VH-VL binders against Protein FAM13B (FAM13B). Designs and how they scored, part 9

Target 1, 190 residues: Protein FAM13B (FAM13B), of Homo sapiens (Human) (q9nyf5r23to212)
Amino acid sequence: IPLDELQQGGHPDNEVPFIVRHVVDYIEEHGGLEQQGLFQVNGNAETVEWLRQRYDSGEEVDLVKEADVPSAISLLRFFLQELPEPVIPGSLHIHLMQLSQDYNNEDEFGRKLRFLLQQLPPVNYSLLKFLCRFLANVASHHEEIWSANSLAAVFGPDVFHIYTDVEDMKEQEIVSRIMAGLLENYYEFF
Key: E = the ipSAE of ESMFold2; O = the ipSAE of OpenDDE; V2 = 0.75 times the mean of E and O plus 0.25 times the DockQ between their complexes.

## First folded at step 1 (VH-VL)

Design z02 (framework fv_zilovertamab)
Fold by ESMFold2-Fast, scan of step 1:
Structure z02 (fold): chain C 190 residues (1-190), chain A 122 residues (1-122), chain B 107 residues (1-107)
Amino acid sequence: as target 1 above (190 residues)
Amino acid sequence: QVQLQESGPGLVKPSQTLSLTCTVSGYTFTSYYIHWVRQAPGQGLEWMGSINPSGGSTSYNQKFKDRLTISKDTSKNQVVLTMTNMDPVDTATYYCARGEYYDFWSGYLDYWGHGTLVTVSS
Amino acid sequence: DIVMTQTPLSLPVTPGEPASISCRASQSVSSYLAWYQQKPGQAPRLLIYDASNRATGIPPRFSGSGYGTDFTLTINNIESEDAAYYFCQQRSNWPLTFGEGTKVEIK
């Protein structure tokens, strides 16, 4: 079986939605990812909505001509926010919330987290893997500017669909910890 | 059979730009990442960067990012390494190598070119 | 950057004996470690990928083991043609990094 892996020739995971792959490719190739604060600014809301409508209608989109990087990041986040069920479904939520409380040892935490990730539907797993790869790449290339913790704080709520306000900051902390762990140790989990 | 071959100048003067070409054959060019790795005389291996020949996306070791560019020419099945402001410490054998397509930093380098020695001196 | 440390840096061995080379990562790389062989004047050759899988065409006397931070390349019944430098490499995190190399000398 490892022999098949060597002969595969490799290509992108086809289960990931086109809009996600296309937007991520644009950000990676044109993003100027060394610029501090890039993930913390909102894109132009009209541009984001206009681009979303064009993707939904099957139109060809030239992101270099028609977008800017903040709008592309906002489009990606909007896509995640508008999924009918979050990338990490609510059915796993309670188990993930207990993870940090039950397992203080990093190896035990990692083994249990990997077990829980294996419970994801295949399409959710593929999308999570792709997103975490992208974000881990950003953190690794620009470690002094982009930490796993800062990226986890931005994308965690979108992946879990927790839009917690001042009333439930503890859930936000746990989600950020889980996301940061996935980014810091990507190849341990995927 | 899979083959990778480096070509370019063997001698470069300090402050000049290096251009090396990696020509591949025996497989689908756009299916595998191409990495550049260098080795100073008597020293270990140092990863420089990679390119996805399908989209053209690149990744660079932070050490080289300010002066390193990797590009492709799909019509010729070639990847080109361009490095500006060469210094005597850049004297090394430069290799191109094939890696896994999906993750540009991921994978193992399963096929390597023979390497080309670049000497930087006045 | 993940730092890869190899021991020993020089390993004289007698033909027919087993040889073992260790590689230690500064942080966990899971099983995402490869081993390469490089003979003088030649390009590196992939021996082992993902800690324990032999690459195509590599003799069964070569084996790899380990997980996390500690890895070993073992050459059983070493032959004269195995005199070379051996490098470990992690693919767990960017940038890709290599060990400093171990020189295996047949004596």
Scores: ipSAE 0.000, ipTM 0.445, lowest interface PAE 16.5, mean pLDDT 78

Design z03 (from z01 with heavy chain Y100L Y101G D102Y G105S Y106W S107Y P108E E109Y; framework fv_zilovertamab)
Fold by ESMFold2-Fast, scan of step 1:
Structure z03 (fold): chain C 190 residues (1-190), chain A 123 residues (1-123), chain B 107 residues (1-107)
Amino acid sequence: as target 1 above (190 residues)
Amino acid sequence: QVQLQESGPGLVKPSQTLSLTCTVSGYTFTSYYIHWVRQAPGQGLEWMGSINPSGGSTSYNQKFKDRLTISKDTSKNQVVLTMTNMDPVDTATYYCARDLGYSSSWYEYFDYWGHGTLVTVSS
Amino acid sequence: DIVMTQTPLSLPVTPGEPASISCRASQSVSSYLAWYQQKPGQAPRLLIYDASNRATGIPPRFSGSGYGTDFTLTINNIESEDAAYYFCQQRSNWPLTFGEGTKVEIK
């Protein structure tokens, strides 16, 4: 289901899809975030698919009873991966790649990156802001286990829909670098 | 008892650098973001920036970004605001304030404040 | 930056009367709005967050309402101790911004 269709209820401006908020809230409250490698462990496939179907049908889901944290993380990542267009649309990818090549000054890089992010559609901007805030909080809570760099490596490909293959390895590295910057300096960009 | 206390010079000359310290007690220092907010005499509140005391990551109001630095010293439970090139228009009461969110910057509202320290910029 | 406009700027009230203060955002802030009280010579105190939730320790005579661009802080049965400035604050967009303030004066 496209992002704009999902953003039809309740609070139209600056709200995120209910599935994203519900899953993130569950992870924050019940995440056992002290577990190293939690974000790289596959969730229970049956649970993930069952939960997805229930959210798609508009049913109420009790994640405490029906899910575990790895399955919730997998559900969040699967949601991002299956969007028809990625959170950061392909139309911005060229500009973001050029930005990483053109600027060696951190202040100028940051200013230009913020300008590009302001070109996102409102629903995409809100979702990106919410996800980066969640991930920045995870990194700050357990910085010895989850750094901005390690979280960016996991979620960057999902946010951009850029996955590792022989042609795109450099592009994936750039994506991870941009995502890590957004997590490390959240308020500078959002 | 949660307490935040600002300290620093009450008078700064134009073009000099201001350094203010916020010392916290009564809670786990690394579990809450700390913000700096100022208030010019007879004016409203102005958010300056924040720091995550755990990782040290900072955010700044773009108005101040070119001259404002926020840092921390976890061993002393202190956050330090440094602002260069002070001008008479920077005369204000400076507050440090704790974010409402525990272990996460969910809220960006301020549940506990220091008493404030008046900084006058004049020759 | 999102601009927060408060009305009225000054509000004289008699004890026991209700008082209402409005806050208007230059663009939608959803429910991401807080209200603060500041008495002379003191730091601000959080009253309401996320438009309608009372902060810990805040008396029930304080209530907030609104969504989008228009918000109201209501003080029912106002007491003399409520003489203060009141500020709204949005967290919907960065930088965080405050209203100009409303001075509530007890007659």
Scores: ipSAE 0.000, ipTM 0.457, lowest interface PAE 18.0, mean pLDDT 80

Design z04 (from z01 with heavy chain D99S Y100P D102Y S103Y S104G G105S Y106G P108Y E109K F110L; framework fv_zilovertamab)
Fold by ESMFold2-Fast, scan of step 1:
Structure z04 (fold): chain C 190 residues (1-190), chain A 123 residues (1-123), chain B 107 residues (1-107)
Amino acid sequence: as target 1 above (190 residues)
Amino acid sequence: QVQLQESGPGLVKPSQTLSLTCTVSGYTFTSYYIHWVRQAPGQGLEWMGSINPSGGSTSYNQKFKDRLTISKDTSKNQVVLTMTNMDPVDTATYYCARSPYYYGSGSYKLDYWGHGTLVTVSS
Amino acid sequence: DIVMTQTPLSLPVTPGEPASISCRASQSVSSYLAWYQQKPGQAPRLLIYDASNRATGIPPRFSGSGYGTDFTLTINNIESEDAAYYFCQQRSNWPLTFGEGTKVEIK
């Protein structure tokens, strides 16, 4: 289901898809975010698939009773990976990939990045803002365990849909660099 | 005024452990990576590793086979290089250098360097 | 590891002449290439970053160009104080790697 249809399925006041808000709230309240391997450990595949199906069918899900935190994180990542168009759409991708090459000054880079983010569809912008707020909070409160760089490496590929092999490591580096910048300077960009 | 200064022993015996300290001043310590780069006499530059002083995460050149550890002490604005089992081929001038983080133009440019410290490995 | 190859390794020049140093990467590094100057007994000094951007305080006679695998550092109207080693460095992939260095000698 496309991201705009998921938004329409929720209440008009909602800025992000219900599943994203529900999963993030669960992780924030019950996440034990001081656990070093948390974002790098795969969740239980059966639990993730079962939860996905229940959210898709509109059933009520009690994550406290029915999930564990690694599975919740995997569910969030899986949701981002399965979007038909990534959170940062391919239409902006080429422009973002050129930022670190085209602009000599970091202030100019930041201004152009903010301009490109403003070109995102409202739904995509809201989701990116919400996700970056969550990850920036994780980095700020658990900085000895989770840096902006490490979180950017985990979530960057999911946000951009960049799942490239060794031959394309440059694209992955740029994606991680952009994501880390968004997390480190959240209030400058959002 | 940005300054980086290496300190440590000038002479190490074979099989001993080397410990070098990089002390920085004139900027926010946790806002820039610190790298270690060495240069054998009359030879080129070799990147050894780096540390993010805000979180302590490190990156190493794999050729050192886990001999190398880089750590930080934020209260002293210091980064420490520790290398075990020193060999005469490790004789070099060791530099610490600063770079910006991942995002933006000029990422990983080594914009400020310490003066270097010569470490001779011999009996 | 990306291998960086510099040519020439030794470059004698007369003051006022231009000098050019080439750097070739074993695979594409896009524009993620820096140049450093090192005078005897001193630490390296950043000259150029991201292939063509001059670092703060570097005179305009220094310029960089190139993209992908082939890069050039150009020093126009060379001065006697420019006698030094020059190194290229890629930041496209870990580990960071440097060229062998080029010794610029004033005649």
Scores: ipSAE 0.000, ipTM 0.446, lowest interface PAE 17.7, mean pLDDT 80

Design z05 (from z01 with heavy chain D99E Y100V Y101D D102Y S103G S104D G105Y S107Y P108Y E109G F110M Y112V; framework fv_zilovertamab)
Fold by ESMFold2-Fast, scan of step 1:
Structure z05 (fold): chain C 190 residues (1-190), chain A 123 residues (1-123), chain B 107 residues (1-107)
Amino acid sequence: as target 1 above (190 residues)
Amino acid sequence: QVQLQESGPGLVKPSQTLSLTCTVSGYTFTSYYIHWVRQAPGQGLEWMGSINPSGGSTSYNQKFKDRLTISKDTSKNQVVLTMTNMDPVDTATYYCAREVDYGDYYYYGMDVWGHGTLVTVSS
Amino acid sequence: DIVMTQTPLSLPVTPGEPASISCRASQSVSSYLAWYQQKPGQAPRLLIYDASNRATGIPPRFSGSGYGTDFTLTINNIESEDAAYYFCQQRSNWPLTFGEGTKVEIK
C-alpha cells in the first residue's frame, strides 16, 4: 500500500505509519542498542512476514512477547523496501545524484539538499524525518558502536530503493553519503 | 525576541465566561502548537488543551471539553482560550506555552512560556 | 490518562551536592518526556527535552536520563539559584500530564 494511503485517517499528532512508530519504540526500549552487529543481523524471515501480516490486518501486536530485536529491525527495513515508491521518490533521485558533483563544498551541498527535501510530499518528509531522528539518536548515543556511516549504509538502500549490483556501486556510495549527512547534521536538515 | 503574553480579566464571577488571549511575537506563528496550562495556588501544573495554528486543530483535556474552547486569529498572532461556567475551583494562574510542531518526530518540549495571568473566581 | 509520579516531593540539598529527582510513568512514554524548573512567581522554564537533551541556555550541571517508564533529572553540583520546583511532563499521549512536582530547597 502506498505511503499516503497508509497514513490516511491518522490522528493529527500521528504523522508516520503506526507500524514504523511501534517498531521503533520497541527497538529503542528493548533493543540493547549498545550491542555491535545489531543492525547487521537478519531476523527470522518467517517471523518478519508473520508480524507484517498481523499489522496489515489491523491486529494488536505485542512485540515484547512476540518478537525479537533483529526481527523488529528486519520488519522496519522490509516495510521500507516494500513501499511501492521509496521514501525518497524516484523523481528526486536525479537531482540528489547530481549533488555528487559538488561534494567538496559542504555548505552548498547542505543548502541544495535542504531545498530538495522541501520538495518531498508531506508524508514522505515526515517518515524520512522520523527515521533520521531514530538513526541519528542511535549514532549520537552509541557513537562508539554505531556510526552515521554504518547506519547510512544499512538504511540508505531501503530509503532510496537501490538494489546493489556492480553498475549501481557509484549510486550506492552517493546514497550512503546523503544518508550519513542527514544523520550527522539532523538539526541542520530537519 | 520570542515572546508569549497572556491578557484577560483578573477577576471572574461564578457562572461567567473566561476569555484569555495569548499574543505571540518573534517567530512564525503557524510553526508551533500553543498550549494552555493552569496552576492553582500552591498546586502543580495542569494541561488544559492546545491548538495547532497551521490547521486550527484542537485538543482538549476531557475534564474541560464541555466548557473549553481554544481558537486562533492568525492575522493578529493570537490564540484565545474561552471557558464557560467558571467556578471558584478554577482560580489559577493561566499560562500559554509554545511547542514546535514536530508531532511524532522528536519532542522538543514547551520551550517558551508566557508570564502567566492570575484569574480569581469569586463573588 | 498517563499518571506521572515524582519522587521525592521535597528534596533539601546542600550547595555542591548532587541532587536526583525520579519520574515514573504509568505506561511507556518512550523518550517523550520533558523536565521544567519553576521558581516562585515565575513561569516554568524548559530544562530537558526528549528525556536527555538540554534546552538552550541550560547549564551543563543539569542532565536527564531514562526511557520508557523510568526517568531521572540530575543536578550535579547544585547551586543556591537552583532552589525551585521541578516537574516532569509526558507528551506520548493526550492529555499531556505533569508530575506532582519536586521542591528542591537549599540548606
Scores: ipSAE 0.000, ipTM 0.440, lowest interface PAE 18.6, mean pLDDT 80

## First folded at step 2 (VH-VL; framework fv_roledumab)

Design p1 (from r07 with heavy chain L105F; at its last look DockQ between E and O 0.66; V2 from the best seeds 0.00; counts 0 for: pae O 3.8 > 2)
Fold by ESMFold2, look of step 2:
Structure p1 (fold): chain C 190 residues (1-190), chain A 123 residues (1-123), chain B 107 residues (1-107)
Amino acid sequence: as target 1 above (190 residues)
Amino acid sequence: QVQLVESGGGVVQPGRSLRLSCTASGFTFSSYGMHWVRQAPAKGLEWVATIWYDGSNKQYADSVKGRFTFSRDNSQDTLYLQLNSLRPEDTAVYYCARDQYEDWFSPYYFDYWGQGTMVTVSS
Amino acid sequence: AIRMTQSPSSFSASTGDRVTITCRASQGISSYVAWYQQKSGKAPKFLIYAASTLQSGVPSRFSGSGSGTDFTLTINSLQSEDFATYYCQQYYSYPLTFGQGTRVEIT
């Protein structure tokens, strides 16, 4: 289902799908983020699929009773992976790759990136902002375990739909740099 | 010599449409991002829209989004701005402007300007 | 949107005077500022980019400075052709915004 059809109303940040808000709130409340490798382990596949089906049908889900943090993280990542269009649409990928021309000029890299992000549809921008706020907070409060670079490596592919076994090193580098930059400089981009 | 010439301005009633044109000469038009900037009578400058060198990307000020459409014809070295559902607050001189050169990206700043075309929206 | 606030709104001066115009951004914008000159009834003319870099052909009596939020355009020895309105413009993010203008008038 396209991202613009998944938006919900009646919340101050109403451009973010309910499943994303609900899952992220659960992860933040229930912690366990101090464990090394937590974002790299899969939740129980049956649990994740069962939760996914219930969110898709509009059923009420009580994550406290029915999930754990690994399965909530897996559900979030699955949501991002399964979008028909990635959060950062393919139409922007060529231009985002051209940012490599400015690797030696951090200010200009950041400026061009800021303008390119403003080209996102509002729903995509809101979801990216929400996700990056969450990940930036994880990096900030658990810095001994999670760096911006490590979280960018996990979520970058999901946000761009660019995966290492298909892409050149330059594409992987710019994706990681963009994601890490957004997490390290969150308030300057959003 | 770089030259930009706007045309298509006029006096129209609210709710009507106009189509502005800007013809370019003296430079490789298809290499440059282009913009529209407007200036209400006795007022300052307001950015209206940006289009990339190849037309692949367009951005609009919130005040005109959904009503104005920016396009370019690189074979005719011409820009177009379609002004729909015009309002009295759209009354202004409309300038086309050339972005500084960059091989893929806009915007920066406006190194050459046309002399403008006047649009007046009044009943 | 980034607001660009110019001061003063007008400035009376004589030929030979030193004129200083300030421009303040509502947030940090590094040095992504351009300056324009506009004479009555004419299109703006580009003067300065990157806060301080003069465009080719601009007289050396013009100078720009600043970074972050505070920017200055200076005309060191005002000439008769310099009486005009001056605008700053940021190119840090959409929407591109201009200051409200500063008129430099004959005393």
Scores: ipSAE 0.741, ipTM 0.909, lowest interface PAE 0.9, mean pLDDT 87
Fold by OpenDDE, look of step 2:
Structure p1 (fold): chain C 190 residues (1-190), chain A 123 residues (1-123), chain B 107 residues (1-107)
Amino acid sequence: as target 1 above (190 residues)
Amino acid sequence: QVQLVESGGGVVQPGRSLRLSCTASGFTFSSYGMHWVRQAPAKGLEWVATIWYDGSNKQYADSVKGRFTFSRDNSQDTLYLQLNSLRPEDTAVYYCARDQYEDWFSPYYFDYWGQGTMVTVSS
Amino acid sequence: AIRMTQSPSSFSASTGDRVTITCRASQGISSYVAWYQQKSGKAPKFLIYAASTLQSGVPSRFSGSGSGTDFTLTINSLQSEDFATYYCQQYYSYPLTFGQGTRVEIT
């Protein structure tokens, strides 16, 4: 389902799809984020698919009883990956790649990245903001285990729909750096 | 030569709607972003909205978000601004302006302006 | 939003005078500043971009300078047609913002 066809409430925060809000809330409350490698552990594929179907059908889901944290994380990632268009639209992707040339100039990089973020559709921006807030909080509270870089490496590909790990390492690195920048400087960008 | 001609201004009561148009000529309209800038009587200039050359991106000032809608018809070389839920503070001369930019990462400045069309919102 | 503060708001000058108008940004904006001239009852006219680059067709007596937060528009040897209101504008980030304007009047 396209992102713009999902639940919208007329407010940026209300534009975040319910599944994302629900899953993130569950992870924040029950995730035991102090566990190393939590975000790298894959959930049960059948469980994830079952949960996805239930959310799609509008059924009530009790993640506490019916899911586990790895499956919830996988569900979140799967959601991002399965969007018809990545959170960062393809139209902006090439421009994001151009940001790499400004890594040695933080001020200009920041300006350009902010400008790029302003070009996002509202629903995309809201989702990105929400996701980054979640991840930034994880990094902040569990810095010893989860750095901005590590979280960026996990979720960056999902946000940007980068599926090749080996073929374009440069692209992966750029996406990770951009994502990490957003997490490290969340309040400056959002 | 580049020409921009605004129309659609008038006097309306608060809460009403108005649709402004800007007809462009003298350049390839579809290749340029366009803007609306307004100026209240005896006041300064205020950016209102920006639309990309293909309409794929629209930006609004906070003061008009949710009320104004920016659009364009490149086949007609025409720019539109739908003004809904008008307020007295929206009273201004509305200018359409052609986009210029330094690079993709830069917001815009305005190299050509129309003569403007007056919008008056009063009870 | 980035605030652009012009000074002075208005002043009188004579033809032949060297005129200087200042615009101060509320934060660093590099050189992302444009200047406009507006005569009474007319639309603004584009003069300068990138703080110091003169638009084609604009008389050479106009010049711009500055970077960071402080910017200046200078008219070297004011002409009769230069009496108008001038505006600075930042395009460093959205929302785009203008200075409040500087009215140059004839003495």
Scores: ipSAE 0.388, ipTM 0.771, lowest interface PAE 1.2, mean pLDDT 90
ESMFold2 (binder alone), look of step 2: mean pLDDT 91; pTM 0.933
ESMFold2, look of step 4: ipSAE 0.718; ipTM 0.895
ESMFold2 (binder alone), look of step 4: mean pLDDT 91; pTM 0.934
OpenDDE, look of step 4: ipSAE 0.087; ipTM 0.688

Design p2 (from r07 with heavy chain S106E, light chain S93D; at its last look DockQ between E and O 0.30; V2 from the best seeds 0.00; counts 0 for: pae E 8.0 > 2)
Fold by OpenDDE, look of step 2:
Structure p2 (fold): chain C 190 residues (1-190), chain A 123 residues (1-123), chain B 107 residues (1-107)
Amino acid sequence: as target 1 above (190 residues)
Amino acid sequence: QVQLVESGGGVVQPGRSLRLSCTASGFTFSSYGMHWVRQAPAKGLEWVATIWYDGSNKQYADSVKGRFTFSRDNSQDTLYLQLNSLRPEDTAVYYCARDQYEDWLEPYYFDYWGQGTMVTVSS
Amino acid sequence: AIRMTQSPSSFSASTGDRVTITCRASQGISSYVAWYQQKSGKAPKFLIYAASTLQSGVPSRFSGSGSGTDFTLTINSLQSEDFATYYCQQYYDYPLTFGQGTRVEIT
């Protein structure tokens, strides 16, 4: 389902899809984020698929009873990956890649990145902002276990639809740099 | 020489729509970001919208978001600004303007301007 | 939004005068400032970008300076054709914003 169709009522406050908010809330509350490798462990594929179907059908889901944290994380990632268009649309992707190559100065890079982020459709921006806020908080509270870089490496490909077996390593590095920057400097960008 | 010519202005009632055009010449239109800037009578300049060289990205002022639509036809060297749900406060001379930067760069400022086209919204 | 405040709003000057117009940004914007000249009934004319870089074709009597929050447009030896309204503009962040303008009138 396209991201814009998942928006409830078109209201800015409801621009983040329910599944994302629900899953993130569950992870924040029950995730035990102090566990090493939590975001790198794959959930049960059948469980993830089952949860996905239930959310798609509008069924009520009790993640506490019906899911585990790894499956919830996998569900979140799967959601991002399965979007028809990545959170960062192709129209901005190329520019972001170029940005990282052209600017080594962090201040200028940051300014330009802000400009590009402001070009996102509102629903994309809201989702990115929400996701980055979540991840930034994880990094902030669990720095020893989850660095901005490590989280960026996990979720960057999902946000950009970059696949490790297909895309250039340079592109992956750039995506990781951008995502890490967003997480480390969340309040400057959002 | 660089030339920008706006058209489509007129007098309309509140709630109506109007479509502005800007025809460019004297440069490779498809290589440049473009802008709309407006100026209310006896007032200052107000940025309205920016569109990238290929039309892939658009930015709007909050005052016009949801009502105005910016587009371009690079094959015709023409900009378009669709003005919907017009309000009295939209009354202004509307200028199209060229960005100084080419390809892959964000448009920031305005090196060439058209003569402007007047839009009047009144009951 | 970043607010650009120009000063003064208007003033009178004579040909030959040294004229200074100030623009203050509500936050630090490095050197991402442009200046424009607008004569009555005409479209704005581009003068300066990057706070201090003169656009090609603009007379050398025009100059810009400043960084951070305070910016200045200076006309060294005002000419008769320079009587107009001047605007500063920031392009540090969206939304792009202009100062309210400074009208330079003939004494």
Scores: ipSAE 0.232, ipTM 0.736, lowest interface PAE 2.7, mean pLDDT 90
Fold by ESMFold2, look of step 2:
Structure p2 (fold): chain C 190 residues (1-190), chain A 123 residues (1-123), chain B 107 residues (1-107)
Amino acid sequence: as target 1 above (190 residues)
Amino acid sequence: QVQLVESGGGVVQPGRSLRLSCTASGFTFSSYGMHWVRQAPAKGLEWVATIWYDGSNKQYADSVKGRFTFSRDNSQDTLYLQLNSLRPEDTAVYYCARDQYEDWLEPYYFDYWGQGTMVTVSS
Amino acid sequence: AIRMTQSPSSFSASTGDRVTITCRASQGISSYVAWYQQKSGKAPKFLIYAASTLQSGVPSRFSGSGSGTDFTLTINSLQSEDFATYYCQQYYDYPLTFGQGTRVEIT
């Protein structure tokens, strides 16, 4: 389901899909984010699939009664993975290798990244901003377990739809660098 | 040798239109972002507009946004600036300028300039 | 928009003098500054990029320095062909902006 079609309601500029807001609010309210491996552990597959089908059908979901934090995280990641276009659209991926020319030049990398983000459709930008705020808060409040780099390694592939492969290693390095930069310097970019 | 030659300036009344041209030679025109910069009589320099190497993206100063349109024809190595709804404050020498070789989406500096064409907006 | 403020607006100098022109940005812009020379009735001429890197063919008496918000253009041992107006320009972000210019006049 395209991200444009998920945009409903009266506030399109800052609106994210309901499932994303609902799941992130649940995760933030119910805590446990200091647990080692939390973002790497798959939630119960049956629970995640059941919740997914209910959200797809438009049914009411009570995450407090029907889910746990691992399942909510898995559902969030599944949502990002299943978008027809990644949050950072494939049309912009051609610029990733061009961005790598300044990989070690922090000022130039950041400047180029800011211009790249301004190419995002408004709905993609809003979703990315919302996700990065959430992840940056996790990194800042649980730094002993969750660094920006570790969260970027987990969520970077989901945001770009770029996953581990021998021929994709350099792209994965740029993806991780971009995500980590967005999390470490959230207010600089958003 | 890099050369940029502007033309199409003149004297016009407020509210009228002009089209400026800039013909490029001595370099691979289609590989470079290009700009217009203007200078009012006895005043400093003001950036007006930028166009990407392929014409796919454009940036405008707030003072001209919605009134000026920048375009390029890479088959003729020529830039165009359409000046609509001209105002007295648009009176200036208009320079075309080359971006430092640029195939990325960011602003740069201007390594080669034309000699300019004068636009005067008065009654 | 990032405002670039040059000082002085003008001053008089003689050949052989050392001339220093300053440019201040309204926010940090790292080293994304260029300098231009413009003689009366002529197009601007590009001199310096990245705050301190001379363009090929620019005489070594020209130099630039600075980072962040404060930048300088220096002319060591002014020559008669150096009497002109000098502009700084930031290329950190759109809109691209110039300083108001510094006119170097013959005493």
Scores: ipSAE 0.012, ipTM 0.543, lowest interface PAE 8.0, mean pLDDT 82
ESMFold2 (binder alone), look of step 2: mean pLDDT 91; pTM 0.933

